# Designs tried in a protein design chat: VH-VL binders against Oxysterol-binding protein-related protein 5 (OSBPL5). Part 6

Target 1, 118 residues: Oxysterol-binding protein-related protein 5 (OSBPL5), of Homo sapiens (Human) (q9h0x9r126to243)
Amino acid sequence: VVIMADSLKIRGTLKSWTKLWCVLKPGVLLIYKTPKVGQWVGTVLLHCCELIERPSKKDGFCFKLFHPLDQSVWAVKGPKGESVGSITQPLPSSYLIFRAASESDGRCWLDALELALR

## First folded at step 18 (VH-VL)

Design x5 (from v25 with light chain Q27K V33L)
Fold by OpenDDE, fold request of step 22:
Structure x5 (fold): chain C 118 residues (1-118), chain A 119 residues (1-119), chain B 107 residues (1-107)
Amino acid sequence: as target 1 above (118 residues)
Amino acid sequence: QVQLQESGPGLVKPSETLSLTCTVSGFSLSSYYVHWIRQPPGKGLEWIGIIYFTGRTRYNPSLKSRVTISKDTSKNQVSLKLSSVTAADTAVYYCARHTWGSKYYFDYWGQGTTVTVSS
Amino acid sequence: DIVMTQSPDSLAVSLGERATINCKSSKSVSNYLAWYQQKPGQPPKLLINWASTRESGVPDRFSGSGYGTDFTLTISSLQAEDVAVYYCQQYYSTPLTFGQGTKLEIK
């Protein structure tokens, strides 16, 4: 069951933003390059994550998923058993910073993620 | 089929609390967000607030101090309470569902219930 | 709050003629703009989302355009059943806000 899906910008290790398709399911956040099936980037394991809103003066609405012990938040394999994700900008191992396109988008994502973290 | 239906007293005295219930069917409150919106007679639409999946709420600042929205997912009901009502709170009250996801445009509405504040 | 202002407040158009309703936001809402049609005694009906996408079942004579702060709802050929009040609504940020409405009548 998909809780929510939309494009979000994710901050890479080089501090640049990449727009990626995010699919929230119970316990996991699937990240794809595009909405097209087969371009899986990674899977975030939500059971080990905490969520924080990140107020920003920049456009959009920011929030952060992070591992409280600075461990990896990523699953080893994709939903179809993929061992290697599609190439994208390098993403942090222990956290992800997201930016939604609007405040309303961001608030729904925060809510949905909060629910999924329970 | 998707359906929302508002219910509650159509008449409320000044200073009392307006209480309405929105009963939904055809979808789950765990999958869709429900909002309250009102429309004074002959006037436009005013957004009251939203209740999120987690039970958290966000209200219009103009009403925040007087508004409480809650839900019972098991009963498919969303409640609205508006305290200290005045004649200015006379309106048709709607509950509405916004489309699946995070976009706050409303694809389904209740028929609305008229609430009149009068002595 | 983002203020939505429609123009005109009322509009009379002859049958078969083009009707144009404008909506302006006090702040950019990107394309987070919806249009609704409301007839007497009924709740609003969603017509357009994302500023220019018609909702399912909406006749193709209805079209929306715009981005940022200026938006337009157009009815290419007014029909009798199109008599209603039309509202724009931004869903970019809360509180959600609607235009004051435009009453469309037959001339």
Scores: ipSAE 0.918, ipTM 0.959, lowest interface PAE 0.5, mean pLDDT 96
Fold by OpenDDE, last read:
Structure x5 (fold): chain C 118 residues (1-118), chain A 119 residues (1-119), chain B 107 residues (1-107)
Amino acid sequence: as target 1 above (118 residues)
Amino acid sequence: QVQLQESGPGLVKPSETLSLTCTVSGFSLSSYYVHWIRQPPGKGLEWIGIIYFTGRTRYNPSLKSRVTISKDTSKNQVSLKLSSVTAADTAVYYCARHTWGSKYYFDYWGQGTTVTVSS
Amino acid sequence: DIVMTQSPDSLAVSLGERATINCKSSKSVSNYLAWYQQKPGQPPKLLINWASTRESGVPDRFSGSGYGTDFTLTISSLQAEDVAVYYCQQYYSTPLTFGQGTKLEIK
């Protein structure tokens, strides 16, 4: 069951933003390069994450998923048993910062993630 | 098929609380977001607010102090309460579903219910 | 709040002729813009989303264009059933806001 899916910008370790396709399911956030090709980038395990809104001066709506003990938030395998994700900019191991394109988008994502974290 | 239906008293006295219920069918409140929107006679549309999956709400600042939106997912019902009503609150009240996901455009509407504020 | 302003307030167009309705936002809403058609005694009906995408079942004579702050709804050939009030709506940020409406009539 998919709770929500949309493109979000994710901040890499190099402080750049990459637009990635995000699919929220119960307990996991799946990240892909694009919606159609289905190139799996990674899977975030939500059971070990906390969520906070992150204010930003730029347009959009930012929020952060993070491991409270600074451990990895990533699953070791993808939904089809993949062991290696598609190439993208380096992403943090213990947290992810997201930017939705609009305030309305961001609020829905925040809500959906809050629900999924329960 | 997808349906939304508003219900409640069509007449409310000034200073009292307007109470409406939106009953939905054909979809789950756990999968779609529902909003309240009103339209005064002969005028345009005013967004009242939204209730999120978690039960959190967001209201139009113009009405925030007087508005309460709640829901019962198991009953497929969303409720609207508007306190301290005046003649300015006379309107057709709609509940509407926004499309699946996070985009706040409304693909399905109730038929609306007329509420008149009068002594 | 983002203020949506439509022009004109009312429009009379002959059958078969082009009808053009404009919508301006006080702040950029990117393409987060929807158009609705409302007939008397009915709720609004969604026509266009993402500024230019027609909803399923909407005749191809309806088209939307624009990005940022300036948007346009066009009916290429007005039909009798198109008589209604039309509203634009931004869904970029809350509170959601609508234009004041444009009443479209047959000349």
Scores: ipSAE 0.916, ipTM 0.959, lowest interface PAE 0.5, mean pLDDT 96
Fold by OpenDDE, fold request of step 22:
Structure x5 (fold): chain C 118 residues (1-118), chain A 119 residues (1-119), chain B 107 residues (1-107)
Amino acid sequence: as target 1 above (118 residues)
Amino acid sequence: QVQLQESGPGLVKPSETLSLTCTVSGFSLSSYYVHWIRQPPGKGLEWIGIIYFTGRTRYNPSLKSRVTISKDTSKNQVSLKLSSVTAADTAVYYCARHTWGSKYYFDYWGQGTTVTVSS
Amino acid sequence: DIVMTQSPDSLAVSLGERATINCKSSKSVSNYLAWYQQKPGQPPKLLINWASTRESGVPDRFSGSGYGTDFTLTISSLQAEDVAVYYCQQYYSTPLTFGQGTKLEIK
């Protein structure tokens, strides 16, 4: 079951933002390059994550998923057993910073992620 | 078939608490967000608030101090309470569902229930 | 709060003619803009989302345009059943806000 799905911007290790398709399911956040092609980028394991809002004066709404012990938040394999994700900008191993396009979007994502983290 | 239906007393005395219930069917409150919106006679629409999956709420600042929204997912019900009502709170009250996901536009509405504040 | 202002407040248009309703936001809402039609005794009905996307079942004569702060709802050829009050609504941020409404009548 899909809880929520939308495009979010994710901050890479080089401090640039990339728009990626995010699909929230119980226990996992699936990240794809695009919604149509379905190129799997990675899977975030939510059981090991904590969530915080990151207030910003810039446009959008930011929040962060992170491992409290700075360990990897990524699954080893994709939903179809993939061992290698699609190429995108390098993403952090122990955390991800997201930016929703609007406050309304961001608040729903926070809510949905909060639910999924329980 | 998606349906929302508001219910509650149509008459409330000043200073009392307005209490309404929205009963939904055709969808789950664990999958969709429900809002309350009101419309005074002959006037426009005012957003009251939203209740999230976690039970958290967000209210219009103009009403925040007097509004409480809650839900019982198992009963498919969302509740609205508005305290210390005055004549200015006379309106048709709607509950509405916003489309699946995070976009706050409303694809389904209840028929609305009229609440009159009068002595 | 983002203030939504519609113009005009009321509009009379002859059957078959074009009706144009404008909506302005006090702050950019990108394309997070919806249009509703409301007839007496009924709740609002969603017509347009994302500023320019018609809902299923909405006639082609209805169209929405705009981005940022200026939006327009157009009825290319007014029909009798189009008599109603129309509202724009931003869903970019909370509190959600609506325009004051535009009453559309037949001239």
Scores: ipSAE 0.919, ipTM 0.959, lowest interface PAE 0.5, mean pLDDT 96
Fold by ESMFold2, fold request of step 22:
Structure x5 (fold): chain C 118 residues (1-118), chain A 119 residues (1-119), chain B 107 residues (1-107)
Amino acid sequence: as target 1 above (118 residues)
Amino acid sequence: QVQLQESGPGLVKPSETLSLTCTVSGFSLSSYYVHWIRQPPGKGLEWIGIIYFTGRTRYNPSLKSRVTISKDTSKNQVSLKLSSVTAADTAVYYCARHTWGSKYYFDYWGQGTTVTVSS
Amino acid sequence: DIVMTQSPDSLAVSLGERATINCKSSKSVSNYLAWYQQKPGQPPKLLINWASTRESGVPDRFSGSGYGTDFTLTISSLQAEDVAVYYCQQYYSTPLTFGQGTKLEIK
């Protein structure tokens, strides 16, 4: 059951944003390179995560998913048994920063993620 | 068949509270957001607000202190309350379905209900 | 608030002729723009999303274009059933805002 799906820009410690396809289901956020090809990048396990808005001067809307004890947020395997994600940018083990294309998009994503975290 | 239907009193006295209900069918309030929009006679459309899946709300700042939107997902109902009404609140009130996902445009609208504020 | 301004407020166009309605936003809304048609006594009907994507069941004589602040709805060959008021709406940020409407009539 998919709660929400869209492209979001994602970063960690590197300053560059990567546009990725995000699929939200209860308890997990699945991240792919594109919606059609289905190349799995990683899966965030939401039960351990906290969610916070991250104000920004930039266009769009930023928020952060993170493990409050700095432990990994990532599932070991993908939905089809993948063991290695296809992204080239190194992403942190314990957090991700997201940028939705607009403030209104970001409010929907915060809402949907809050529901999925329960 | 997707349907939204507004209901409530068509006549409200000044200073009282306008109370409307939107009943939805053909889709779930757990899958789609619903908004309220109004249209004064002979005028354009004004967005009132949204209720999110979690029950959080966001309102037009022009109405914020007077507006309450709530929902009962099990009854397929979204309600609107607007307090301390004046003649300026006379309008057709619509509920509208947010397209699936995060983009705030409306693929289905109710027929609208006319509310007149008169003494 | 992002102000949406339509022009003209009203226009009359002969059957089979081209009608053009403009919409301007007070700041960039990217392509986060929808167009609605509203006939007397009816709710608005979604015509165009994403500035240029026609909603299912909308005739191909309706087209939308634009990006950023300047947007256009075009009816390539006016039909009698196209008599209505047309509204643009931005969905880049809340509050969601609509243009004041453009009334289209047959000449």
Scores: ipSAE 0.667, ipTM 0.884, lowest interface PAE 1.4, mean pLDDT 90
Fold by OpenDDE, look of step 18:
Structure x5 (fold): chain C 118 residues (1-118), chain A 119 residues (1-119), chain B 107 residues (1-107)
Amino acid sequence: as target 1 above (118 residues)
Amino acid sequence: QVQLQESGPGLVKPSETLSLTCTVSGFSLSSYYVHWIRQPPGKGLEWIGIIYFTGRTRYNPSLKSRVTISKDTSKNQVSLKLSSVTAADTAVYYCARHTWGSKYYFDYWGQGTTVTVSS
Amino acid sequence: DIVMTQSPDSLAVSLGERATINCKSSKSVSNYLAWYQQKPGQPPKLLINWASTRESGVPDRFSGSGYGTDFTLTISSLQAEDVAVYYCQQYYSTPLTFGQGTKLEIK
């Protein structure tokens, strides 16, 4: 069951933002390059994550998923058994910072993630 | 088919609390967000608030101090309470679903219920 | 709050002619803009989302354009059934806000 799906910008380790397709399911956040091609980038395990809103001076709405013990938030395999995700900019191992295009988008993502974290 | 239906007293006395219920069918409140919107006679539309999946709410600041929105997912019902009503609260009240996802535009509306505030 | 201002407040257009309704936002809403049609005794009906995307079942004569702060709803050839009040709505941020409405009549 998909709770929510939309594009979010994710901040890489190089401090750049990449627009990625995010699919929220119970317990996992699936990240893809695009919605149509479905190139799997990675899977975030939500059971080990905490969620916080992150204030931003830039337009949009930012929030952060992070492992409270600074451990990896990523699954080893993809939804289809993939071992290696599609190449993208390097992403942090223990946290992800997201930016929604609007406040309304951000509010919904916060809510949906909160639900999925339960 | 998707359907929303507002219900409640059509007449409320000043200073009392307006209480409405939105009953939905054809979709689950666990998958869609529901909003309340009102329209005074002959006037435009005013957004009242939204209830999120978690039960969290967000209200129009103009009404925040008087508004309470809640839901019972098992009963497919969303409730609106507006306290300390005045004549200015006379309006057609709509519940509406915004499209699947995070975009706050409304693909389905109830027919609306008229609430008149009068002594 | 983002204030939505429509122009004109009322518009009379002859059958078969083009009707143009404008909507301005006090702050950029990108393309987070919807248009609704409301007929008497009915709730608003969604016509356009994302500023320019027609909802399913909406006639081709309806079109939306714009980005940022200036938006336009166009009816290329006005039909009798198009008589209604039209509202723009931003969904970029809360509180959600609507334009004051434009009453479209047949001249």
Scores: ipSAE 0.893, ipTM 0.951, lowest interface PAE 0.5, mean pLDDT 95

Design x5 (from v25 with light chain Q27K V33L)
Fold by ESMFold2, fold request of step 22:
Structure x5 (fold): chain C 118 residues (1-118), chain A 119 residues (1-119), chain B 107 residues (1-107)
Amino acid sequence: as target 1 above (118 residues)
Amino acid sequence: QVQLQESGPGLVKPSETLSLTCTVSGFSLSSYYVHWIRQPPGKGLEWIGIIYFTGRTRYNPSLKSRVTISKDTSKNQVSLKLSSVTAADTAVYYCARHTWGSKYYFDYWGQGTTVTVSS
Amino acid sequence: DIVMTQSPDSLAVSLGERATINCKSSKSVSNYLAWYQQKPGQPPKLLINWASTRESGVPDRFSGSGYGTDFTLTISSLQAEDVAVYYCQQYYSTPLTFGQGTKLEIK
């Protein structure tokens, strides 16, 4: 069952945002390059993640999803058995920083993610 | 078939609490957010607030000290309470369905219920 | 709070003619703008989302345009059933705010 889906800007340690298609289901966040062709980028396993709002000077709304023990948040296989994700820019193993287009969008994403983490 | 229906007393005395219930059908409160919006007679629309999936709420600052929104997902109900009412709170009160996803516009509205505040 | 200002407050247009309603926001709302139609005794009905995307079942004569602070709703050929009050609504930030409404009548 899909709780929420939208494009979000994602980054890690690099100062460059990548727009990716995010599909939220109970326990997992699926990340794809686009909604149409949809090469799988990675799957975040939510059971061990924490979620925090991150203030930002940029327009929009930022939040962080991270493993509190600095371990990997990524599943090893995709939903269709993919062995490696389609990676254009490096993403960290233990966290992701997200940007929603507006504050109101971000509040919905925080709410949906809090539900999916439970 | 998506439906929202407001219910509650149509007449409320000043200083009392206005209490309304929105009963939904044709969709799940675990999949869609619901908002309250009101419209004073002959005037425009004023957003009251939202209740999120987790039970967290966000209210219009103009009303926030007086308003409470709650829900009972098992009964398909979202409730509105507005305390210490005055004549300025006389309006048609609507519940409205947030479109699926994160964008705050409303694809379905209830028929509305008229609440008059009078002694 | 983002203030939404519509113009004109009212207008009368002959059947088959073009009607134009403007909406201006006090701050950029990107394309996070919806338009609603409200007929007497009825709740608002969603016409346009994302400034220019028609909702399912909305006739092609309704079109929306704009970005940032200036938005327009156009009815290309007015029909009798289009008599209503029209509202714009921004959904960029809370509190959500609506324009004061534009009453559209037939000449």
Scores: ipSAE 0.682, ipTM 0.886, lowest interface PAE 1.3, mean pLDDT 90
Fold by ESMFold2, look of step 19:
Structure x5 (fold): chain C 118 residues (1-118), chain A 119 residues (1-119), chain B 107 residues (1-107)
Amino acid sequence: as target 1 above (118 residues)
Amino acid sequence: QVQLQESGPGLVKPSETLSLTCTVSGFSLSSYYVHWIRQPPGKGLEWIGIIYFTGRTRYNPSLKSRVTISKDTSKNQVSLKLSSVTAADTAVYYCARHTWGSKYYFDYWGQGTTVTVSS
Amino acid sequence: DIVMTQSPDSLAVSLGERATINCKSSKSVSNYLAWYQQKPGQPPKLLINWASTRESGVPDRFSGSGYGTDFTLTISSLQAEDVAVYYCQQYYSTPLTFGQGTKLEIK
């Protein structure tokens, strides 16, 4: 059951944003490189995450998913049993920073993620 | 089969609370957001607010926090209450379905219900 | 609040001629712009989303264009059933805001 899907910009410690396709289901956030024929990048296990809004001076809306004990947020296998994801830039193990294209988009994503974390 | 239908009293006295119900069918309130929007006679459209999946709400600041939107997902209902009404609150009130996802445009609207504020 | 201003407030166009309705936002809304048609006694009907994408069932004589702050709805060959009030709406941020409307009539 898909709660929400859209492209979001994602980064970690690097100051470079990568636009990735995010598919939200109860308990997980699936991340792909592109929407229809996209390569699986990774799956965030939401049960171990906290969610906070992250202020930004840029247009759009930022938020962060993170493990409060700095442990991995990533599933080891993909939705079809894949054991390897791919991306040109490494993402950190314990958190992700997201940017939605607008404030209104971001409010929906926070709402949907809050539901999915339950 | 997607339908939204507003209902409630068509006449409300000044200073009282306007109370409306939107009954939805053909979709789930767990999958789509619903908004309230109003249109004073002969005037344009004014967004009132949204209720999110979690039950959080966001309202138009212009309504001075007189607004309460709530929902009962098991009854397929979204409710609007507007307190301390005046003649300026006379309008057609619509509920509208937010397109699937995070983009705030409305693919289905209710028929609308006329509310007149009069002594 | 992002103010949406339509021009003109009313427009009379001969049958078969081109009608053009403009919408300007007080700040950039990217392509987060929808157009609605409203006939008397009816709710608004969604015509265009994403500034230029026609909704299913909308005749191809309706087209939208623009990005940022300046947007246009065009009816390439006006028909009698197109008499209505037209509204633009931004969905970049809350509060969501609509233009004041443009009344389209047959000349």
Scores: ipSAE 0.728, ipTM 0.898, lowest interface PAE 1.1, mean pLDDT 91
Fold by ESMFold2, last read:
Structure x5 (fold): chain C 118 residues (1-118), chain A 119 residues (1-119), chain B 107 residues (1-107)
Amino acid sequence: as target 1 above (118 residues)
Amino acid sequence: QVQLQESGPGLVKPSETLSLTCTVSGFSLSSYYVHWIRQPPGKGLEWIGIIYFTGRTRYNPSLKSRVTISKDTSKNQVSLKLSSVTAADTAVYYCARHTWGSKYYFDYWGQGTTVTVSS
Amino acid sequence: DIVMTQSPDSLAVSLGERATINCKSSKSVSNYLAWYQQKPGQPPKLLINWASTRESGVPDRFSGSGYGTDFTLTISSLQAEDVAVYYCQQYYSTPLTFGQGTKLEIK
């Protein structure tokens, strides 16, 4: 059951954004390289995460998913039984920063994520 | 078949509260977002607000102090209340849903209900 | 608030001719622009999303173009059933805002 799906820009400690396809289901956020052929990048386990808006003067809307004890947020298996996520630019183990294209998009994503965290 | 239907009193006295209900069918309030939009007679469209899945709301700043949107997901209903009405609040009131996802363009609208504010 | 300004306010076009309606935003809205048709006594009907993507069931004589602040709705060959008021709407930020409308009539 998919709650929401769209491309979002994602980064870690580097100030460069990567556009990835995000699929939100209850309890998990699935991340793929592309929507149609989608190599699995990783799955965020929402039960271990906190969600916070990140104020920014940049266009768009930023938020962060993170483990409050700096532990990994990633599932070890993919949706098709993959043992690890696909090779990608280094993403942190304990958090991700997201940017939605507009404030309106971001408000929907925060709302849907808050529901999926419950 | 996707449907939205507005209902409520067509006549409201000045200073009282306008109260409308949008009843939806053919989709779930857990899957799509519903907005309220109004149109004064012979005039353009004004967005009133949105209610989110969690029950949070955002309102047009022009109306924010007077408007409340709420929902009852189990009854497939979204409600609008607008307090302290004046003649300027006379309009056709629509509920509408935006397309699946996070883009706020409206693929389905209710028929609209006319509310007249008159002594 | 992002102000959406349409031009002209009204337009008369002969059957079979091209009708052009312009919409300008006070701030860039990227391609977050929709067009609606509204006939008397009816709710608005979605025609175009993403500035240029036609909704299913909308005749191919309707097309949209533009990016940023300047947008155009074109009806390539006007039909009698196209008599309506047309609205643009930005969905880049809240409050969502509509243009003031353009009334299209047959000349």
Scores: ipSAE 0.721, ipTM 0.897, lowest interface PAE 1.1, mean pLDDT 90
Fold by OpenDDE, look of step 19:
Structure x5 (fold): chain C 118 residues (1-118), chain A 119 residues (1-119), chain B 107 residues (1-107)
Amino acid sequence: as target 1 above (118 residues)
Amino acid sequence: QVQLQESGPGLVKPSETLSLTCTVSGFSLSSYYVHWIRQPPGKGLEWIGIIYFTGRTRYNPSLKSRVTISKDTSKNQVSLKLSSVTAADTAVYYCARHTWGSKYYFDYWGQGTTVTVSS
Amino acid sequence: DIVMTQSPDSLAVSLGERATINCKSSKSVSNYLAWYQQKPGQPPKLLINWASTRESGVPDRFSGSGYGTDFTLTISSLQAEDVAVYYCQQYYSTPLTFGQGTKLEIK
């Protein structure tokens, strides 16, 4: 069951933002390049993550998923058994910083993620 | 089919608490967000608040101190309480669903229920 | 709060003629703008989302345009059933806010 799906900007290790399609399911956040399934980027394991809101000086709404012990938040394989995700800018291993396009979007994502983290 | 229906007393005395219920069908409160919106007679629309999946709420600052929204997902019901009502709270009260996802535009509305505040 | 201001407050247009309603936001809402039609005794009906996308079942004569702070709802050829009050609404941030409404009548 998909809880929520939408585009979010994700901050790479190079401090740049990439717009990616995010699909939230119970226990996992699937990240794709586009809404089309097949361009899987990675899977975040939510059971290992904590969630915090981040203040933003820019438009939008930021939040952060992170591993409290600085371990990897990523699954080893994709939903179809993929071993390697689609190429994007390098993403952090132990955390992800997201930016929703609007405050309203961000509020919903925080809520949905909170639900999925339970 | 998707339906929302507001219910509650049509008359409330000043200083009392307005209590309404929105009963939904055709969708789950676990998957959709429900809002309360009101419309005074002959006037525009005022957003009251939203209840999120987790039960967390967000209210219009203009009403925050007096508003409580809650839900019972198993009963498909969302509740609105507005305390210390005055004549200014006389309005048609709507519950509305915003479209699937995180976008706060309303694809389905209840028919609305009229609440008159009068002594 | 983001203030939504519509213009005009009321509009009379002849049948078959173009009706134009404007909506301005006090702050940019990008394309997070919806238009509603409300007839007496009924709840608002969603017409347009994302500033310019018609909702399913909405006639082609309705169109929305704009981005940022200035938006427009256009009815290319007014029909009798289009008599109503129209509202714009931003959903960029909370509190959600609506325009004050524009009453559209037949001239």
Scores: ipSAE 0.900, ipTM 0.954, lowest interface PAE 0.5, mean pLDDT 96

